VHH binders against Rho GTPase-activating protein gacA (gacA). Designs and how they scored, part 23

Target 1, 338 residues: Rho GTPase-activating protein gacA (gacA), of Dictyostelium discoideum (Social amoeba) (q54y72)
Amino acid sequence: MGSSSSKSSSSVTVASSIDYKAKPTIDELGTSNYSGGLEVSKNLLDFNLGEKPCPLKSVVQDQFTISNSSKTKLKFHFEPLQPKEFQLSFSPTSGSLDKGKSKTIKVKLMVNQKINTNHKVVLRVEGGASHFLTVKIRCETGVFGVDPNTLEHVEDEGFRVPYILALMKRSLIDNGGLQQEGIFRLAGEQTEIKRLKEAMNRNDFTSSTDINTVASLIKIWYRELPTPILNSIPTEKIFYSTDIDECVQSAKNLPEPQKSLLDWLMHLLLMVSSFSDVNKMTAQNLAIVVAPNLYDVSSSNPMEGLVLSQKCVQFLHNVLSHKVAVHKRESVAYEVLS
Below, E stands for the ipSAE of ESMFold2; O stands for the ipSAE of OpenDDE; V2 stands for 0.75 times the mean of E and O plus 0.25 times the DockQ between their complexes.

## First folded at step 10 (VHH)

Design q2 (from p4 with K98R S101T L103T S105T; framework vhh_brivekimig_d4; at its last look DockQ between E and O 0.07; V2 from the best seeds 0.00; counts 0 for: pae E 17.4 > 2, unsure alone 62.3 < 65, placed apart)
Fold by ESMFold2, look of step 10:
Structure q2 (fold): chain B 338 residues (1-338), chain A 124 residues (1-124)
Amino acid sequence: as target 1 above (338 residues)
Amino acid sequence: EVQLVESGGGVVQPGGSLRLSCAASGFTFSSYWMSWVRQAPGKGPEWVSSIYGSGGSTYYADSVKGRFTISRDNSKNTLYLQMNSLRPEDTALYYCARGYTRTYTYSGKPFDYSSQGTLVTVSS
C-alpha cells in the first residue's frame, strides 16, 4: 500500500507560524478508537556543525525517522513555516504511515542571513499529539571585522550598539578608566591586546582590569569595521571640515548603524573628557588618538592620505567639541547656585 | 516630577565627619548615575564624586579621595556621601545631581536635575 490522496510540495512560503491545539479526531480508515501516536528518532536538528559556522546561502542537510507505534494508520504533516532568515524544508512534508511502519524525513536548510537561533517546528498528527522539533542554527562569527548588524545589540545610555561595545565600556568604567591618565593615548601591550581580542571573539569576555588594553580594543573595533565610519562621509565634507555646524550635520546624516556607533563613541569620549583634570585627555587629545581609527586612506596617494588624516582629526574634534559645548550648556541650566 | 532633596549639612571642626543624604523620587533611581557636586563661596562648581547602578562603580575627585565615600541604597532611593577628615577647604554648598553635572548629561531629557544644596562649614 503505497498511495496517498496527493503528493505534497517539499517547500512552501508561509505567512505565519502557528502552534495550535488540533481537535481530536478518529481515523476514518481505522476505528472509532484512537489508540496511539507517532514517534520521532530525534527532536533536535543541530546545524551548528560542531564548532563550524552554518554557511550562508548554501544548502545543508540532516534527516530523522518517524515511526507509527499505534494500532491505526496515522496522517502527519509539518506545519508550513518559512521565517525570512532561512528556508527550511522537509521531504516528505506530509503523508500517512501504516501501523508499525517507519519513514525517513530528509531536511534541507538554507540560511539567508547570519543568525543564531533555535527554531521550533511543529509536526502535526491527525487526531494525536503534536511533536516539536528544534532546528538549531548557529552562524557565529567573531565580533571584530564583521558587519555590526550581525551582532547582538543592546541599548546603552540611549544608543543601540553591539553588546561587545557596551561590555568594553562597562569594563573601562568599572575599573577606573575615566580616572586613568592617558586613557586612549597609551596603548595596551600588544600580546595582551591579541589575547583579549581572541577572548572577545570567543564570547569569553566580561571585564578586564587592563584599562589600556580595553581602550585599545575599542579603537581597534572601529578601525576593523568593514567600512570605517568616516569613509561613509563624502570625502569633500572631510577635506574641507573647518565648519563645526557642517561637521555635525554630516555626522547626523550618517545612516544606521553608523550614526549610532559614532554617537555612542562621542558620548564615551565626552565622559572621558569630563574627567580631563585627572586623566589629562581633552577633547583635542581624544580626537588626535581616536580619529585615525575611523578612516582608511590606504587607496590614497601618500600626500592625499596625510592631508585626509589631518582633516579627519579636525572633523572629529569639531563633532566632539560640539558635544562638549551642548553638554556644558545643559549643565549650567541645572545649577542651583548663583 | 523628578525631586532630589538633600540633608545632613552643618558646622564641624577640622578633622570631623558629616554624612550627607539625598532622597530621590519621580524616577527609577537604580537606573541612573548619581553625583555629588560642591560649590565653595565665590567659586564655580566642583565635581566631588559619582556612583553608578548598584554602587559597584564609584569615582572621586583627587581632593576628596580616601576621605569621602559615596554610596547608594536603591531600596530607599537614597544617595549618600560620608565625609571624613574634613578640612577648611571642604567648606561649600553640597548638592546631589542625577547623572554627571560637570561636563555631560546622559538622559536625553530637557534638563538634568539637582538638589538645592546643603551647606557644610568646616571651621575651628
Scores: ipSAE 0.000, ipTM 0.132, lowest interface PAE 17.4, mean pLDDT 76
Fold by OpenDDE, look of step 10:
Structure q2 (fold): chain B 338 residues (1-338), chain A 124 residues (1-124)
Amino acid sequence: as target 1 above (338 residues)
Amino acid sequence: EVQLVESGGGVVQPGGSLRLSCAASGFTFSSYWMSWVRQAPGKGPEWVSSIYGSGGSTYYADSVKGRFTISRDNSKNTLYLQMNSLRPEDTALYYCARGYTRTYTYSGKPFDYSSQGTLVTVSS
């Protein structure tokens, strides 16, 4: 009785060509109707810690103001996702806000174990647009979630980047990551991600044989930046990302260190895409899986956030595609005429 | 200033072996892909091989796969190409270059620097 191990060929569904043209514009979404009339004074909660680590097992506090700019009374509630790593509370957790009125929301955080993360919180508005808040938690000094300028930098293929990025890239490439099917798409193992992240924060990382974990850590590193890379680009430029040249120009106009960080990442993705025949990761596929880590949509309602996320993918795809095209042209002279 | 100086070329009989060297200076050698490219008389340039900065990843053109070995010594800032089982069709000017390319749909980072070349002649 031969146990036919059905190799589940995980058919990497090649994401069909996303027709970005068919998606609604911000103008079509109507800025006025989706804000539900609730305004928040800030969408990032850092508990006034700045660069100081969040103390463990102690309560830290923050606050922000919500304002009703609508013509009607609004009801709101926070949807707390409570990971086991920390406790987060909003006061009030729910309530109503009359027209033209404002309310201060008090936020309490207690971290139970060392963690560096950007946690997303949803503020629901009845009959209106929901808001996203980012809770920034930094319990340890390290190489994740910190100002990149505070990190040791090295030269890596012409780019000046944090040493940790160069190490991760090296680990990825040395372990065959460029030819790995689904690289950057496939998730790393969560426990290993955590372990390696902690090791990196302690400057105790050398290499990893789990290339998907390393790829995930690269994405996580960008995601956990104090300021996501693409948030430095005007939203309008991301939204109107139909023109490749405009996208490229916007990328070129990034301030430092965002520019160098993006350029380094684009180069890595370019290399990965050059093996798309093997790894199945085209420029488009890479944009799809990487772009969400480069932009924070916390200031948008869910629908706007979705649209903006899609536009970020398009934006990144355009930038990457342009780089691929340029590199292809520059390398044609060295290709074997088959 | 970035400099790449190749050596080790010469005349060899079919089936013979040569080892090319490329001395690099003026940049952090271990941080860059390095490649060998060759150009036969009357033909365009042909990618031969690439090696990552750490030396842990190597790639070869199908025409040289199994016969050529690219390596590097980062402590010496030197790139190598061991060429075995040489054939007349391997006759070319060989260049070392900073960067990598590939014979797939998309190319990698183009070469931003290259050497002057060393001639390899395979003849009976």
Scores: ipSAE 0.745, ipTM 0.892, lowest interface PAE 0.7, mean pLDDT 85
ESMFold2 (binder alone), look of step 10: mean pLDDT 77; pTM 0.787

Design q3 (framework vhh_brivekimig_d4; at its last look DockQ between E and O 0.02; V2 from the best seeds 0.00; counts 0 for: pae E 19.7 > 2, unsure alone 62.6 < 65, placed apart)
Fold by ESMFold2, look of step 10:
Structure q3 (fold): chain B 338 residues (1-338), chain A 123 residues (1-123)
Amino acid sequence: as target 1 above (338 residues)
Amino acid sequence: EVQLVESGGGVVQPGGSLRLSCAASGFTFSSYWMSWVRQAPGKGPEWVSSIYGSGGSTYYADSVKGRFTISRDNSKNTLYLQMNSLRPEDTALYYCAKGYSRSYAYSGAFDYSSQGTLVTVSS
């Protein structure tokens, strides 16, 4: 979490509670980027997210420049922070800046718990007034990229899931999605994906005849989860298991809400695969196109990423194939008993 | 939109050869990793080979090393797989795939916006 700079360190220690609604003290207000000659290039740190939600347990970065326009060397430091909900670091955290010099300050943020706050950071200048920087943290901006526990849930065929998933499934089924050739494999048009995603985030979505765009958005919803579903399973259970019963047990052992989210998705894919004679999407084909949306790999090695994708596809295919087999056995048993 | 169209599949006897092609459009082809992935009937998907356009780097699964050659022609936006010494176990749907960026840093496998091309090795 901390800087690897010889002049910087992580400020994460025994954390204290932060009241993000508390009013700042006089020292924390600063002088609007003017403090006897020290200037800052911006006072809002949004980590290049704009209106996108801040991911949990992932590092995001930003930077800004400080400049000394005074006639003397200035010393500066950032007030130490000990937040419980996130880790925030500046590199460098302190130093001196000669007359006429500028320095880039790199900023790293990792949010550990869901929050929405405008966190205030004080940049102190020796013998001068403090500067005030705002760190914008928004973990929720709609229905995509948010902790699913913060969303309204409904009952959908025995699964409690976020309402937006039920709406997207209803849209697919009502508009002939189960009979659509290449569903989940064929991508929606990128401009339409963006338009419908924005509508969903505004709670302005009921249905769309654009089957491939809605199917793409179901995959995107899973891909943008703060913790993708397969990342909640121990790595060895994903990447070294070839036994179908072990894969099924790992899926059953997921905590909520991950278990319900995976079960709901598997049921949807079971429904799609039941029409594979028409839509051409077998359980194997569905695993190939869906599994990449269920994990997040931080490796930049393309060979490692390809191996991991193969293992995730195998895992999902095993879980889905078991569900198909159970469905077939239950269908035969019902016919015999009735 | 990203479009990947495979061709060149067919039926061939063991020991034979085929050359697969993948026509790409809707993105800057030369800037991306490109791969071949195959899916045998009733089996899980298997990575076959990858190539990086800017570096000319090529990689192969152990099961095909020495028999298959991946190549690309960036002026034609086309990816190729030369398959020699084909075996019955090479029977599969073959997909070409586009990486997400010039690096492999983000989650998931490649975009498979195409249906694939079937290769059947049988006497």
Scores: ipSAE 0.000, ipTM 0.172, lowest interface PAE 19.7, mean pLDDT 76
Fold by OpenDDE, look of step 10:
Structure q3 (fold): chain B 338 residues (1-338), chain A 123 residues (1-123)
Amino acid sequence: as target 1 above (338 residues)
Amino acid sequence: EVQLVESGGGVVQPGGSLRLSCAASGFTFSSYWMSWVRQAPGKGPEWVSSIYGSGGSTYYADSVKGRFTISRDNSKNTLYLQMNSLRPEDTALYYCAKGYSRSYAYSGAFDYSSQGTLVTVSS
């Protein structure tokens, strides 16, 4: 009588990795009434350079197509740009599109000075929803505006992050940034920001005594990422950011390196918020000033962009508030147990 | 190597005063925030006060505000804590720290003294 021990293979249901590939558009969320009927073939202009540095004082070109999916003729124009560092032109700069028609827009860029930046351009549509375009400019290899995975990483208080972030955090803390009134809200000195950014891109990091400059550089680093970290979160999860637990779970479900980058940042903001009595930067205030650097709304019309920006602030606030609450509980528990 | 050596602790009656000192070495003292942290028996570390490198900015925990004064002499690489109107609840081991320290959870970012100086407030 051979007792056949039926090995119950416990099928470890591999938690289905949330496929973040399906970015629902706001239109799918029922906000479709403001789709001004103009569609753009791409919202990122990289001038087909890929990872190659943009040449200085030479013209590079890109193009994209605009299409009128509305029932009426649309008029469009690009808002004028007057940056000092580069010249950007659109051809045509303005025009009209008949119903069901498309037009190719030619874009020319000439960079006058070495810069790494994501520059936003506004395409205005008369009587319809405007669009944001991102112009990606990379004139040099460095630590800003590059794929984080290409950077040297270190372990910083349990987070694996690019070395430059750890350095900036250390500099911020050592120079009293945690207690600085208005930290992350107050802008650094622009010339110093530029100088340090360039130096850092050359791996020539020098500390700054201007705490606000360092804080600004942290925001700039996140802003200049090839893909902002919150754009890895499904739009619907940002849009419905009313539930703190869902926000926290969404943050936890981020892929690497976005997860580590967000977690590191949230930890830093937790530290800052712990001094809110001194620095006046509550979790809410920090979310307001930091969230815009973590999300790109270039794929949305201005109204949608505004809504999404607000929702991003709410999302970040919820995640940070939860972290603050957990930290407070742990601190109290430690006091009771010690 | 960062070295911080506290002194000035002792036994004092309620309402009394003490002045703590911290001698700092191994770093450019004037370039860094300095803090006092205390740990009472059976309690976790508590931030007490911080002062910026130039001495121009000072901050205090609510529990000590109006009673304690943090100061520094950069020429001597020394941090001070003047404690007035001492209370039994101020009894603790007091530590000098390089940088800010409001929570023990963030202590990894700061250099603390390993010794501390004991302050006992008792009748």
Scores: ipSAE 0.014, ipTM 0.315, lowest interface PAE 8.6, mean pLDDT 83
ESMFold2 (binder alone), look of step 10: mean pLDDT 78; pTM 0.793

Design q4y (framework vhh_enristomig; at its last look DockQ between E and O 0.01; V2 from the best seeds 0.00; counts 0 for: pae E 16.9 > 2, placed apart)
Fold by OpenDDE, look of step 10:
Structure q4y (fold): chain B 338 residues (1-338), chain A 123 residues (1-123)
Amino acid sequence: as target 1 above (338 residues)
Amino acid sequence: EVQLLESGGGEVQPGGSLRLSCAASGFTFSSYWISWYRQAPGKQREWVSTIYSGGSTYYAESVKGRFTISRDNAKNTLYLQMSSLRAEDTAVYYCAKGYSRTYSYSGKPFDYWGQGTLVTVKP
């Protein structure tokens, strides 16, 4: 009677690599033919302010040129924007452009309330690809929406990052953020977000018990960067990366300060995901809610933009999944040795 | 050197109560979150409860309403008050120091672990 010792092979659930070749592909999106024939001379509107704060209740101006490189006449219009914080106008707001012709678009901005933001504007082309423009508004100096290199840095768990990130992380952790169900998914209260953001800009923030607000502010900080951190990765690397290793390598190849900022964030998300049984925030869930704050889709094709956004989520998920897997292996090893 | 020393384990009848202690030294106790874990025979270590430096507390669903985590910063001691104990609560209970400023992706889930204290709930 031979006792067959069934070796229970602990199937280490290898984090399944996300297939980036999943449909739709860039080739299927017909990027060659659907360049809607409209070219834009610049995608960023900063109103020639540079690092100067945008004045309140004053009109600032910018301009850019649109050109029709298609074989037909194009019609275009800007989608109306009705933010409370500022007024933005395009002249002309709509029109037509003949084949081979160009038109200068004048842009006027009047900010009513102090705000730092990257606002997206949509230029629609009839029968063609839409374009996205970024409107950069910086009304105040502070820790949000500024060059990270201009901020005070600290060493936080081996990462050199702006002090405000370290403070927010500490506040989040100290108030139970790691075990909070839906952390980073749940939105903070808007009034409190505004209040804390202002306090932070004045260097008057120490801690907050509102962990969802703090988590939101971390996302907001990354989103309001002059250049989102993942935009430093070539689009092709985000789109065509086929496995986890390629994604990890791309992340490792980021320049500073983007590398440190990403690594710091990945560490925080790793910590959060380690409590996914409690907080319900898996690596995938975290990638879904965080990735949109790390990447600005500058595609002239809305469909391409959508796909790229999805690929960005997958990219971040792969990077985070790898970290989780490594951490789990090391944790098991530590437990065996302890 | 960071040290965590669990105590208070023992045998108890179902429905009984027990209070565990974890004496901490070698670090600023009040500045860190600390957790209780347990490991039953033949099972994986599982999270039980966490108390943060800000005082927030969290519990596994299996112990919620029965266990209470607390801390005395003046004594550098973590507590776990267990009530309505069940046979399934039988395990070695460990305290673990949470993430610190020195945490560096070293693969450690926590900076430091105690040696554990055995809790046996007799059926």
Scores: ipSAE 0.022, ipTM 0.421, lowest interface PAE 4.8, mean pLDDT 84
Fold by ESMFold2, look of step 10:
Structure q4y (fold): chain B 338 residues (1-338), chain A 123 residues (1-123)
Amino acid sequence: as target 1 above (338 residues)
Amino acid sequence: EVQLLESGGGEVQPGGSLRLSCAASGFTFSSYWISWYRQAPGKQREWVSTIYSGGSTYYAESVKGRFTISRDNAKNTLYLQMSSLRAEDTAVYYCAKGYSRTYSYSGKPFDYWGQGTLVTVKP
């Protein structure tokens, strides 16, 4: 009662409001119906795929078993469902179960619209107590503009980053992005940027041959972070720092996940700059086009915001130039050993 | 120990079909993202397709609409149905397991790889 995140129809007047963030109660889990005759191996079907949102327009599956521990044959059926937002099926939908037998029930879910819901399903048993199953669906969170800690992470060349970043990088590299003239400088077509962004938010993206659109979306991903990377650095360190070593140290002192996100991005830009003879994107050019996506100056007055924007470019260039210098030293050492 | 065994490769005419299988053991198959990769002679290994634990699928642009990835969690088996095959699809095909529910990439996108199965599309 002290928390509004757990609502029920017996507790609230607004019956049409659904709290998609609420945790299911014991009654919603159906634990009070585990009394006899037919036993159910689990009564919570969780389709949020761990921390990822439930995918749209794709079939996801689960299963559970039912067992007859009574002295007689039991007949069962799942009450019909008529939801508008998703399709849910049980296989078999009905049947009978002899004394001492069990049966696997396969469950298929396809969500057609973004929703977060705890959907209650009734398993009717002739001659026994009905069971309530809860189908938990969470699909309203996209990959842009969200806390990166809520996203699926992968290891990409020693960096743990959200999977969407690794997919975008793989798409760029596999389609020749490192050799693309003007990569990160040339914008993708705005309609395509919107289309692919929406597909990524629906978890409906693997790759695209449109290099400039994907590069634009990497920048947009950083720009739309709830806390842009460089806003986690004290403004005075950005504003008054022209010392490359101090910039590098400030970057190293970033908290996670900002540090890993910046490091991953710097490594990608290092790779791009190593092909600057072909793509024409030097470390300086990359800093100019990328840095505006890493700092939100909109809360500053216009004059201060302009100066800070220039300082953010310098800051990023210093960090990237350090990465270039380190890479050159390591490359020479490797060649000598070979 | 983790084991991935590919099968179903062979020779086929252009426009033909093949179905590849990958038998998995030594891990909880249903919990992991699983992918197909391929390597043509003289080329780098390239990503082909991925299937999530929940059944969601992703495809490289070069195979979208022609290849279908699927899994049978009860049999611990990954499949790749290949249709409308072209000469450029000639390669050794590998299945790969990620580190956990999360996608793992470190120069090799997955921690464990199969031995591969050869697909040859005759010119």
Scores: ipSAE 0.000, ipTM 0.119, lowest interface PAE 16.9, mean pLDDT 76
ESMFold2 (binder alone), look of step 10: mean pLDDT 79; pTM 0.800

Design q5 (from p4 with G53D L103T; framework vhh_brivekimig_d4; at its last look DockQ between E and O 0.01; V2 from the best seeds 0.00; counts 0 for: pae E 6.7 > 2, unsure alone 59.8 < 65, placed apart)
Fold by ESMFold2, look of step 10:
Structure q5 (fold): chain B 338 residues (1-338), chain A 124 residues (1-124)
Amino acid sequence: as target 1 above (338 residues)
Amino acid sequence: EVQLVESGGGVVQPGGSLRLSCAASGFTFSSYWMSWVRQAPGKGPEWVSSIYDSGGSTYYADSVKGRFTISRDNSKNTLYLQMNSLRPEDTALYYCAKGYSRTYSYSGKPFDYSSQGTLVTVSS
């Protein structure tokens, strides 16, 4: 009876301390078998046929390999597609893989109507996370996913840019986008993004009251560039760009059209950040949400890709912060002189 | 910077419930699959659940099926995990993890960002 103790009811402050390991790295989290043991040999099916558009009414092909690295037989299927614009098939569409086995998946595409898109294909694995494959389809020249030099250009606030960018910016500003809380952070609805993107590719867009969809499409326009802006900067300059002046110089050294496209975008973000007391989007917030659209890391090994992604955000923030600082100094100088 | 900020952890008795939230920023949330991963004391990370960009396709580890429900609200950029019928073995740090880019998914790299972790303690 002497050593009997009572357990009290408690909140978080009475719980026994538990010594957890330090936060796992992103690579360590990835060891959690999210894929169910399925491995895929490539995640990009490019039907752009190099520099040529994908032909209409003709079958084009690609293939890739899936492999089972799990301890058990796994089952897979590709989610069915019922698009109006193209037929995409996988052979086999579904099946099983015994432990340690691989299977070649043949892919056929026939495009029925002109389309430029990055189509998501979902490979489902029973009991595990799915894999995304990107199908790049470029049948005719639109305004997304094409060489910007092939597009009509206009002067917009001293920048010479593709007309579609000027239209999207005008749509944002005319509909109150600079005062919209969370602009560029809040996403548009995916069905509406698809509809407006198709209208833009058909040259059938003038304006939209859907601010978040248009802001999303500006980001998508940059993301789908054949050469994303930051991929035109030598990787070493991205990795070692901790100094603002070095980042600004690297941006100035970009070849055209990347330099003009970046400068235009930075000016738009400067305008947005000047209303941050209303829209809540600071220069830092804008760099975070925009930078992922300016690089493509699919060809990088996982470690380089992670570091590059982080450095691209830092790079863009440095360039934008410089532009903000210059704007403030010029505004103060004008007030003193006037 | 991609930011994943979670909340809702705490101490509960066996059989209790908790709801975890993860607020996302710095990326187009609706375009990415999202996951919960946990790490129990002395163990490696264990995948718990995933949800895809449409919100219609959900997946669960066998250890939590029927007890946990993953959901997302793309209009609020928020991921949720409703945890019911909690057991002592569910005690862990819970992390919200962003899937690698939807467009450029790499099967060898499932996640590119994670939250700092929220502690769930289930004890009697």
Scores: ipSAE 0.023, ipTM 0.599, lowest interface PAE 6.7, mean pLDDT 78
Fold by OpenDDE, look of step 10:
Structure q5 (fold): chain B 338 residues (1-338), chain A 124 residues (1-124)
Amino acid sequence: as target 1 above (338 residues)
Amino acid sequence: EVQLVESGGGVVQPGGSLRLSCAASGFTFSSYWMSWVRQAPGKGPEWVSSIYDSGGSTYYADSVKGRFTISRDNSKNTLYLQMNSLRPEDTALYYCAKGYSRTYSYSGKPFDYSSQGTLVTVSS
């Protein structure tokens, strides 16, 4: 009785060509109707810690103001979040706000274990648009979730980037990541991600044999930046990302260090995409899985956030596609000249 | 200015071996991918191999896989290609190039390669 090990060929479902053109524009979303009339004074909560580590097992506090700019009374509530790593509370957790009135929300955080993360909180508005808030938690100094300018930089493929990125890239490449099916798509092992992230934050870099973990850590690094890279691009430019040339120009106009960080990432993704016949990660697939880590939509209502996220994918896809096209042309030109 | 100078080419019988070298200057050698590209008479350029780190990041064209070995010495700014089990179809001008390429450079710039190359002729 031969146990036919059914090799579950994980058919990497090639994401169908996303028709980006069919997606609603900001103008179609109407600016007035989606804000639900609730305004928040800030969407990032850092508990006034700045770059200081969050103390463990102690309560830190922050506050922000919500304002009702609508014509009607609004009801709001914060969705409960109970991660194991920390306790977060909002006061009030729910309430109503009359027209033209404002309310201060007090936020308390108690971190139970060392963690560096940007946690998303949802503020629900009845009959209106919900809001996202980002809770920035940094319990340790390290290479994740810090100002890139504070990190040691190296030259990697002509790009000046934090040393940790170069190391992760090296590890990814050394372990066959460029040819790994589903690279950047497949999730790394969570415990290993956590372990390595913590180790890296302590300047104790150990390579992982799990290539997906390394790829995930690269995404996480970008995601946990104090300021996501693409947030430095005007929202309008991301939104109107149908023109490849405009996307490329917007990318070129990024300030440092965002420009170098993006360029380095694009270079890596180009390398990965060159093996798409093997790894099944086309420029489009890579854009889909990487772009969400480069943009924070916390300032937008959920619908706007969704649209912006999709536009970020399109934006990144356009930039990456252009780079691929340029390289292909250069290759052909070389062949002709030879 | 980027300078790449190839050496080690020659005439060898089928089944023979050659070792190519490329001396690099004008850039931070250790920070870049390096590649070998070859061009046979009457054919277009063909990617042969690329290396980022001597510790393991090596890639090969299927045509040379198992026969060729790319390596580098960053302390000497030198790229190497050990070619074993050479075949007549390996006859080509071999070029050293700055950058990673399976089919083209990923540096965002055209290949920085030497204009001279080193000739490898495999003939009985």
Scores: ipSAE 0.018, ipTM 0.442, lowest interface PAE 6.6, mean pLDDT 82
ESMFold2 (binder alone), look of step 10: mean pLDDT 76; pTM 0.780

